# VH-VL binders against q96il0, part 1

Scores and structures below are computed, not measured.

Target 1, 167 residues: q96il0
Amino acid sequence: APERGAERRDTAPSGVSRFCPPRKSCHDWIGPPDKYSNLRPVHFYIPENESPLEQKLRKLRQETQEWNQQFWANQNLTFSKEKEEFIHSRLKTKGLGLRTESGQKATLNAEEMADFYKEFLSKNFQKHMYYNRDWYKRNFAITFFMGKVALERIWNKLKQKQKKRSN
Structure headers, positions and changes below count from the first letter of each chain, unless a header shows other numbers; Kabat numbers aren't used for antibody chains.
ipSAE, averaged over its two directions, is called F for ESMFold2-Fast, E for ESMFold2 and O for OpenDDE. V2 adds 0.75 times the mean of E and O to 0.25 times the DockQ between the complexes of E and O.
[cut] stands for letters that were removed.

## First folded at step 1 (VH-VL)

Design e2 (framework fv_ebrasodebart; at its last look DockQ between E and O 0.01; V2 from the best seeds 0.00; counts 0 for: pae E 11.4 > 2, placed apart)
Fold by OpenDDE, second read of step 2:
Structure e2 (fold): chain C 167 residues (1-167), chain A 123 residues (1-123), chain B 108 residues (1-108)
Amino acid sequence: as target 1 above (167 residues)
Amino acid sequence: QIQLVQSGAEVKKPGASVKVSCKASGYTFTSYGISWVRQAPGQGLEWMGWISAYSGNTNYAQKLQGRVTMTTDTSTSTAYMELRSLRSDDTAVYYCAREGYDFWSGYSEFDYWGQGTLVTVSS
Amino acid sequence: QAVLTQPPSVSVSPGQTASITCSGDKLGDKYAYWYQQKPGQSPVLVMYQDSKRPSGIPERFSASNSGNTATLTISGTQAMDEADYYCQAWDSSTDYVVFGGGTKLTVL
């Protein structure tokens, strides 16, 4: 009976190069900038005796990071698309090709590109405002939970000291 | 109102040439490009090429290189597409379309289309 | 030259949601455009720049573009939506416009 070779379904490379920190790491690691968002991902350390509050903080940080990565990946893609189309459209309007007579990529001058940047920022202003608002809300929540975790750690240290004095 | 009005249907013999016109109105003709798209009976849309109404510069689909010529007359706001050495497989409805782009936003699409011109190539 | 692939036909019942896909290499990195064509009529732009709707196009039309696939979605499909739908993108490598093969939407 011929062994039916298991066709390795080429799982689409989820191309997020997940920088895997060394297994023995006892601290958070910062990865290289992501190719889409240009943000450096943080790999959060998971303690063996993680408290429920610590876990909640870690999850909140992870979710916020993912949210931020997605936002900027999408924003950068949108920017790239709009920029390319803008350049193309302007070149077309001028009756110019994508390449110069010398074979170089045709570009717009700095003034024309300044207009693009102004318009892009204007169009995306509200989106950026919402992003900033949500960014602050998330970071505030993270900071709040950081405070709670810090207090919990202090309390646990005090209890341990009391127990050692009683023995 | 923005309109593109094309010339009427044409019947040609193999080897002949056809010239289709597209008169634009309702906008500044030289501020936009014109693309030509054809559709054979029961087939999909095929992009043929583009012309700048400003410079007269053109870009043609590789398949049509050497056989197609696009021109514009700014005085009449009219675009022309000439197809030479006609074949039976050139039988199609030919459309002109404005490559609409906002000068400031830089976005482009085929926002306005002509009514189409049927070109029949028969022996 | 970039190739855009569409299913040849999609069928949907009235009031249901129709989805038409357009697949191409790195299509998600480009803007996708969608055109509706009814029999004997010129194409009409129904979606531009992936997800933007021209004036006069019903809100039931929406679109997205991610990865290698653009999708036109028609919610609450009506009999009047029966038409051929074409996706379109610009190829920066050739400076050509490319159309998909078209999808016939039938409302049953």
Scores: ipSAE 0.501, ipTM 0.809, lowest interface PAE 1.4, mean pLDDT 89
Fold by ESMFold2, look of step 4:
Structure e2 (fold): chain C 167 residues (1-167), chain A 123 residues (1-123), chain B 108 residues (1-108)
Amino acid sequence: as target 1 above (167 residues)
Amino acid sequence: QIQLVQSGAEVKKPGASVKVSCKASGYTFTSYGISWVRQAPGQGLEWMGWISAYSGNTNYAQKLQGRVTMTTDTSTSTAYMELRSLRSDDTAVYYCAREGYDFWSGYSEFDYWGQGTLVTVSS
Amino acid sequence: QAVLTQPPSVSVSPGQTASITCSGDKLGDKYAYWYQQKPGQSPVLVMYQDSKRPSGIPERFSASNSGNTATLTISGTQAMDEADYYCQAWDSSTDYVVFGGGTKLTVL
């Protein structure tokens, strides 16, 4: 049974490694950092005889990875955009251009940038608090499902021993 | 050919119980979960609960907790849903649906549905 | 106790694009699924995991899910597309399934 990921090398965004899972993957794979989120994606092992409960665990892990990658991709872009807007506004207030006479992108000194970092943290405090809450909720749910899967696997091993002894 | 075939329509009085069957064919029954979904006349879909044909694990909608029991018979590839203490607002078409899974395309949720079983609760 | 809200009805002319929305708190953080139900029939899966199309569903069906809203889009709408459409999500914290209230698509 071939894996579709092995066939997609030409459609990947620029900067993504040529990571293509093997046609028969037996392990979760950890890929290179995503350009926008800086998170390393997990390429989940998908066994052919996965139980319904194992399928739900993998679904939860996939949903959580997408949620996490999307959050940090958005935060990284917002940070970069708001940083540039802050610098632009302060340079304009000083009567300075966006580039120096040497052609380099104009910046602010560390003291001036500290105001940006303080405001950005204050502005985004509740968003990050909700992210942390949801992160804990998701990790708790994943742990709970992992426990259910572990119990299911133990029960199946006991049933297999009972079948062997009853032969 | 994957197929879910349900038992026939039933008429019940308030306070009675009903047990609807759902016979699966064309796939490995123990590899998939079964959900039960009902639809009152002119209304939307309401999820009732889920059962794993592999382990027998269940999860019931909070509204129905204590009134519903879901079971499977692996030897006949059949899922059952029993609803007790019937009320007039339990009149609905009851569906079984397979929780779909494909190794390459992922988790597709309810990919195959039974034909539905009309349960009428009337005095 | 998640709630998925859909408009009760959407009307389109044949050949035009229909859009059916499904709103829920942070729905874009979950996978969304879509079902079509024609009169007298069982529901049929038409989109899964936000934007994937099952085998046998025409390419004119597409879907997206971000923020608080999932959207089912039917381009080149045909008379045979007239049906009720339900969105669905899975609440992993309770392992409950939630359906939207349904949208009646009318093709005039």
Scores: ipSAE 0.000, ipTM 0.610, lowest interface PAE 11.4, mean pLDDT 81
Fold by ESMFold2-Fast, scan of step 1:
Structure e2 (fold): chain C 167 residues (1-167), chain A 123 residues (1-123), chain B 108 residues (1-108)
Amino acid sequence: as target 1 above (167 residues)
Amino acid sequence: QIQLVQSGAEVKKPGASVKVSCKASGYTFTSYGISWVRQAPGQGLEWMGWISAYSGNTNYAQKLQGRVTMTTDTSTSTAYMELRSLRSDDTAVYYCAREGYDFWSGYSEFDYWGQGTLVTVSS
Amino acid sequence: QAVLTQPPSVSVSPGQTASITCSGDKLGDKYAYWYQQKPGQSPVLVMYQDSKRPSGIPERFSASNSGNTATLTISGTQAMDEADYYCQAWDSSTDYVVFGGGTKLTVL
């Protein structure tokens, strides 16, 4: 119960989650969200008779997932790090400690945090723009290869029907 | 594969300086912090400080004061820890460890550790 | 200065449950972490954020953290679990982290 909820919400502490999919799964496995990227990793099923085209599609999807995981893990780490630095800097300027007298983390008001969010988004605008561009390019390629695999499977089924009728 | 590889053991005289290296591989070096933790023979773990591979910002344990300096070389994905004015009580195994920032909880745990570097300080 | 106190040693028979405690003022208000260290080896993260287990760590490892005490529990303890265990939490005086003194787990 509580442990199951915690397991579903949090991942192992690494840039790409440390998790174990079921052994010899016959379909793709989706894991819990990665602690740093906050994205769910996918372990792809590899069929025994995987075609070269199917292999290319799978590798493209795996590579895209790894790229996406690394981008968001890095972005989230940078965000958290710069947020902490911003808070520490502002508290120091006010002559305040990093902890309240009760031992809890000292915090800034919403107006001050809005300044940080605005700066962060502005600073990272170009990076996010390039990410979106690459994300669309990768999704286009994946969709294209998915179409090719679908056509290959249709062709193979037609060949099987023809072969059966010939027998 | 994520790995931290440290430089080899060192024997130093009191008053000397030692510089330990920690070469990271298998991840984006500039996205994580590196903490240094030492362990004297038969003793527990003692945190020495932390460095951001992104900003170069450092935070050192108060007891080490002006004696420690942590740096990074992003071109080689290597972190360095230099400890000056060595005393015999600085004899320890020195570890580097990767420390990430957890968005939801603040600073993260030490998820990957180097193999350790034994530094012996004796006359 | 904040300190984390652990018992220096805990002994358990194979197959029994081992319990290792870590005490600190209002520790339950902080996240606790646990590391396993075998002789001549580097520490290995075995539990994070109070009760979460990294991939590759057996389900027989569990942990809790409330009030002033965090506890690491190892069910069905095996010989391979024999090691030193360290708890870790944030400490404002060191700016981020502090370790407990360590507990030697002996499986007899």
Scores: ipSAE 0.000, ipTM 0.449, lowest interface PAE 19.3, mean pLDDT 79
ESMFold2 (binder alone), look of step 4: mean pLDDT 90; pTM 0.932
OpenDDE, look of step 4: ipSAE 0.020; ipTM 0.667

Design e3 (framework fv_ebrasodebart)
Fold by ESMFold2-Fast, scan of step 1:
Structure e3 (fold): chain C 167 residues (1-167), chain A 123 residues (1-123), chain B 108 residues (1-108)
Amino acid sequence: as target 1 above (167 residues)
Amino acid sequence: QIQLVQSGAEVKKPGASVKVSCKASGYTFTSYGISWVRQAPGQGLEWMGWISAYSGNTNYAQKLQGRVTMTTDTSTSTAYMELRSLRSDDTAVYYCARDYYDSSGYEPLFDYWGQGTLVTVSS
Amino acid sequence: QAVLTQPPSVSVSPGQTASITCSGDKLGDKYAYWYQQKPGQSPVLVMYQDSKRPSGIPERFSASNSGNTATLTISGTQAMDEADYYCQAWDSSTDYVVFGGGTKLTVL
């Protein structure tokens, strides 16, 4: 219907839906930020004549995306939970209410929050180190396979060019 | 091995509620969604809705909105489907199915199915 | 609301090619999926994303999807292929899954 443009449908409160790109797209699609990870998912286009090497690269990229989404969703959830617990604890210690007179959430000053951030980063240092290690490892593997796919495509183009010349 | 094992058959009176369970094993439960599909005796397949085991997000078929609730328990790798205000036309075999071709797929692909749970509604 | 139409039944002799159609408005703009269901059993995915075959499904199964019609083709049909076949599509605007009414394949 004319009244139901894409933007109007998107703003309608109709539960929650998974990310869904247009069917038969010949390109990768980038979705909206995930509620928990705040990262945009990519739906990879799968060509009809995908080689085994291209499939391996695509699946490696999909697996890496899932790993990355899961890590940041968990990290953000943990951060938010511990942040609220820290604020709650500090306000209780000061004898202050959790809400202002206007009903808004009570806040701590920047100096007090700096203590939380320092503790959170220190506590999660090992976890972030393992994340960075795995992230670099995965990106090196992806780059390696991207190179192999590029070489395969060059070879195939050379073969096709040779065949066309002989015909 | 990948398996989805559902709870046993139920007999309910009209107006009652039923809650069917689906226990997953052999894969990372939170990497996939679970769709629920029912089949009335001698009839075809009818999609009821899906739930993400990762986010808990749900989407229900329009016909069932307000009567169905889907949940997951990640500690036991179990999905649940509760249908309320049962009618005689809710008599069906209820299936759970794994709903993602791969963990990043975000599209309805039912690669593994539970054995089905017969729910009979009669008075 | 999308509607997928399948013939109620298709009959073939052993060794013949069976064709099961699934029709819907602009179905070729969507991915089609196919499931096989034998009596008393759960459905089994036999084809996905129009023409792709899962591991373990025989090469005699193939499929296509263009215009308004998706087609499941079974070459050299065997008695073991006798089952109900369901097509499935997905409506991206609603995130709803729709199934065809099913086709009973009889091999006699």
Scores: ipSAE 0.000, ipTM 0.483, lowest interface PAE 11.8, mean pLDDT 80

Design x12 (framework fv_cixutumumab)
Fold by ESMFold2-Fast, scan of step 1:
Structure x12 (fold): chain C 167 residues (1-167), chain A 121 residues (1-121), chain B 108 residues (1-108)
Amino acid sequence: as target 1 above (167 residues)
Amino acid sequence: EVQLVQSGAEVKKPGSSVKVSCKASGGTFSDYAISWVRQAPGQGLEWMGGIIPIFDTANYAQKFQGRVTITADKSTSTAYMELSSLRSEDTAVYYCARGYSDYEYYYMDVWGKGTTVTVSS
Amino acid sequence: SSELTQDPAVSVALGQTVRITCQGDSLRDYYATWYQQKPGQAPILVIYGENNRPSGIPDRFSGSSSGNTASLTITGAQAEDEADYYCNSRDSSGYHYVFGGGTKLTVL
């Protein structure tokens, strides 16, 4: 294949999707949700004459996206693993089987699951605090560079106007 | 014209820690990642981790989690890699390199000359 | 085990074409980057993002990929190309980076 990207199989039997921009795209492209983070990645269009400053902004946004996906993928995997362990331990304590008569997985009621959610949030409080801190740092940096790019574009327009007036 | 200058060779005892520095040219320091890659004598390259100085965000290879700490001092344009609980197997040349990440690829275009760390009793 | 697999050694006659391969499941999703390393020296970036060459890398170096395999091709090998070649890409999680074991190229 001449193009490359993350490949993901659709729910439909014949459906296959790729995390790859369309061949003729001249714009940013939004991919399917990542399997682990459940976030949609953005693939940024690279203009043929991208300035160094525009490249820096794009790289910061890409790096922030990667960081954000890594955090949520780890969080979701940890949540799912601990949730299953919690359910299994409580079912064993009650002397109940892991599956119902209909073959479905046995579950706990909402009140019992509330105990798990409280414990999970408490246990992960520090991780969420670090995430929020870093998220704000990243947003401020990106906003700052967006401002620089905007100023660069204004200067470029002014320079073009000046060049036209000289003719 | 960016250059990465690494600290000098170290000889350490087992169980101690080592901190290697990597100094980069000025204003471009915050605009790229710094990765650490090691190479044991006669062996291949091994990625240890990296840091994005502007965000002070470090990422570590699973093998080194709990033993490696990568930091950056933006005021001196210097990245550091500290490896604790040293073993003889940690004897290697440690490289720092300037990294760029896109979703589909990662590359390191400027490399330090390497710092030799020898762990012996 | 290593996520990226390379043959340990390969030989090519002067002026001939050689292909160095790197194989791993993550290569279905991410491009390989290639580095050249000569004895006593730091690695040098040769190819990134499938087939992009940094300034100063000769056009005899090219990259390609298909499925779970990435390849570095040297067309018209020169004596100075004798070196170790490493592929590098994201691991299966997409969040870390991993090197292949390296291929020692001998130019006969």
Scores: ipSAE 0.000, ipTM 0.505, lowest interface PAE 13.6, mean pLDDT 79
Fold by OpenDDE, second read of step 2:
Structure x12 (fold): chain C 167 residues (1-167), chain A 121 residues (1-121), chain B 108 residues (1-108)
Amino acid sequence: as target 1 above (167 residues)
Amino acid sequence: EVQLVQSGAEVKKPGSSVKVSCKASGGTFSDYAISWVRQAPGQGLEWMGGIIPIFDTANYAQKFQGRVTITADKSTSTAYMELSSLRSEDTAVYYCARGYSDYEYYYMDVWGKGTTVTVSS
Amino acid sequence: SSELTQDPAVSVALGQTVRITCQGDSLRDYYATWYQQKPGQAPILVIYGENNRPSGIPDRFSGSSSGNTASLTITGAQAEDEADYYCNSRDSSGYHYVFGGGTKLTVL
């Protein structure tokens, strides 16, 4: 069986959002939609006295965000590419150019495009299933660590109150 | 303003290789393509290939396929064109250019000053 | 390989209109991009798409397309317009780019 050369899937760069929140920010910032993924990045606030547990949560959130950004950037790229190829192929089969005589972009009708969407979804179904599964796992982990951080913060507040009462 | 700064002139022997660099100054490559275009003395423009640094994907003209390698270093905002098995006919000015590519349009709006490559015995 | 063909040379009187034409099968599918090149200089983008001018290009430059042809029109040619003009387009595959042979414009 000829080794189907691994089509180097054009991986969209992890959109390092050029959005830099103010240095004096004490909260998370939401950036504009990333050009490739169309997802809004979150810039996570780093407290001066970040606990190891808070740091772990932050890192997990960041890693999950990066993973999600990369996934959608790649999906959008793949979608755009395959859509273009589909349109070109269909137009060619019809003996039509990519542009009309008026210079307008030649388009396929809604029915023809519906076939593309069906095929695309069918082809990528398993990929989406894996994405969803991993998305749930990651979010579950994040939620779990959020709970731990919340408990830690409560405990630290209680200790501080006890120390103030003892002095 | 974005400028493309190319490496200096090269004199090469037949059968050798040349590697020309193209550094973006005043900005990054972003999602633009970098194309390589050559022009032999008194001849027209010839597209050799291009790369989209963000995707690390290069395309080559059929004429140069297997002999040209185009790469990009995003960290230094530098593109490279390596041409192997040089011949006298490869004597030309080699330009890098920033290409904008979408579904409808492609154009090269920023050009380097060119790198003269002379292949002589 | 889809080739683009241009007339090797054209002349225009000062203040008159000239049309430089590019022909090729790929032009049925893709717009031409036009470049001006003066001796010893890098090419300059003058027209892209149907009729888009980049900043700094005079309004006397215009583009048009019809069938398998693209045209660059200079309305009211100036002495500084004397140059080589190249059309460029995607090839039939859409993944490569090709140049025309270039047209030398002389302003008389």
Scores: ipSAE 0.000, ipTM 0.563, lowest interface PAE 12.0, mean pLDDT 86

Design x14 (framework fv_cixutumumab)
Fold by ESMFold2-Fast, scan of step 1:
Structure x14 (fold): chain C 167 residues (1-167), chain A 120 residues (1-120), chain B 108 residues (1-108)
Amino acid sequence: as target 1 above (167 residues)
Amino acid sequence: EVQLVQSGAEVKKPGSSVKVSCKASGGTFSDYAISWVRQAPGQGLEWMGGIIPIFDTANYAQKFQGRVTITADKSTSTAYMELSSLRSEDTAVYYCARESYYGDTYMDVWGKGTTVTVSS
Amino acid sequence: SSELTQDPAVSVALGQTVRITCQGDSLRDYYATWYQQKPGQAPILVIYGENNRPSGIPDRFSGSSSGNTASLTITGAQAEDEADYYCNSRDSSGYHYVFGGGTKLTVL
């Protein structure tokens, strides 16, 4: 298959950043920005006595983070690739070289680049709109499970207090 | 659920223009792109162009560039397709379709079609 | 010229499996979408995003792709499946939609 075709079909970025938090952390940790997505990954602390509901919430947050990182990494790669292709195509049409006399990348003026930005935004508007929809759905689900976990923790504290009184 | 309601059949003379409407009913199209697809009698489907209403940005197939104009009025949730310089080969059923998304866009809801007949 | 190629006609015996193919270089980069059209009706979406079915489409319909070829498979064809089938994808630029020429399926 042609390399460009294979690259465009298989555009999913590889996983989440390899940032590793301190080994003795008892809380969530925030890492450096990912090279491609420019988002900071969160490493979630797993308590030894994690309830099934707490595990479901944690996994949902981890899956949402991975989804978000992959979306933005792919978006940024697509933008950079298409921008480069647009510039190269226009420079070839004008009979200009891809590099200046100083060896730097040749660029188009602001008017010419406006055409690319308009096309890119129009082409990707639906994609971004569906991203926002999914983002809201995921955050609603996370908030819902956070509420359930909070209620579970309150109930467990009440049970512990009642048990101590029964002694 | 959303439905796309198209304007009625039209008979036009060669050299004239036709404007077909497509109204979203039971929902809105402001958040979606609308495509126009035609089909001549006994022929296949042919994409003409589409519009993203929120940006008022239309995109046209090369074959129709200069003859087709696609517009949208988001206040009435209505898209329009105007085809000029009509010829007998423009006789066709014209469909509007809403685009949805999963890894890429696709047309999930279609209007029933508007028959346009070009005759002298 | 035409970016997606389909055979104009194919036949299948009732209850048997049929595969309708669509070929074009853009299929290496973009997913195929499949539409069913019966006489006098608007097209209906049957497969999107390579192999996803919308609600109401029977599970005998499936999609696949490899290289520059996309396929619609009907496993256990029924009389009601007799129709024209169109593949749809993007052109090489990615900005425009193109349709295949359509395949008329006859159920014997």
Scores: ipSAE 0.000, ipTM 0.494, lowest interface PAE 15.0, mean pLDDT 79

Design x16 (framework fv_cixutumumab)
Fold by ESMFold2-Fast, scan of step 1:
Structure x16 (fold): chain C 167 residues (1-167), chain A 120 residues (1-120), chain B 108 residues (1-108)
Amino acid sequence: as target 1 above (167 residues)
Amino acid sequence: EVQLVQSGAEVKKPGSSVKVSCKASGGTFSDYAISWVRQAPGQGLEWMGGIIPIFDTANYAQKFQGRVTITADKSTSTAYMELSSLRSEDTAVYYCARGPDYYESLMDVWGKGTTVTVSS
Amino acid sequence: SSELTQDPAVSVALGQTVRITCQGDSLRDYYATWYQQKPGQAPILVIYGENNRPSGIPDRFSGSSSGNTASLTITGAQAEDEADYYCNSRDSSGYHYVFGGGTKLTVL
């Protein structure tokens, strides 16, 4: 028998375990931005009579959320680390300390920071391009299955209406 | 009950390409993620990449980027791994393995492996 | 270098307990999955999600993790446990999977 495992230490699926929707909710719930990815997680409602098609759609959406969370969490961490390294390197070159005389964190002017942003964007260009390509592929697949679920629900409503009229 | 059936052994010349197939039987093909893992003689396991067939999205290990292409054909429940510009160092057993869920990237069912020998 | 480090070999006496370790920074964020491989065979899943066993895996196999280290423990090793053991987890980016170098377990 298949058993669910936790892939990420804070419990899989990553991000969604950090909040709960209102109790007794019959709808999907959107939470606050995740600390790492800065994306709003969605907690998906699981109906008692979830069809196989509905389950498939939900799992696709959950997997896409995990994929997005991992991508942006990693990008944000890399950006922050490289930004601090850049600032420290430039301050050292100027012979300045890492903190001002008032004890605040020393910073670079906007013109110097522009060099960092250009370098970061340039070296991450291909990575972001592939992300966008895959994002579109995922959204097309999800939209297709959303359409299939909608048709299934319409068909089920028509079946119920016919039974009611038969009475 | 779910099984992965791989194509037969291949002998290739350096510089050629090889395409290995992995056919899933039992269960819904689109419900799985398929990974490709190789093992050179006497060496350890090496993850090459994987695909989520329903999204038609593949992810590759950095070492193989540009040489490996992983595809899936939902109509035949078959995943493929094509490795180009073959070298003697690519001589290995190539395994396909599936994850039971899109969410958990664990490999619970493995094919028997396909031996690829690269020799001049 | 390997992102996940395992000792190449370990030995245990029949009926004794052995611990196989896997070390890497990504293990702080992701659980290790463990695979057993016997000569001429495909690997089989032994432990996933820290300490879950698939159907058919004996209860003498258990997993644990602490900091950057994951461990596979076999309590009361049997002759049939002689095999290569591989840990598997995400790399530092979280996008790719990496295997440890493998540990050859000899049951004496």
Scores: ipSAE 0.013, ipTM 0.615, lowest interface PAE 7.5, mean pLDDT 81

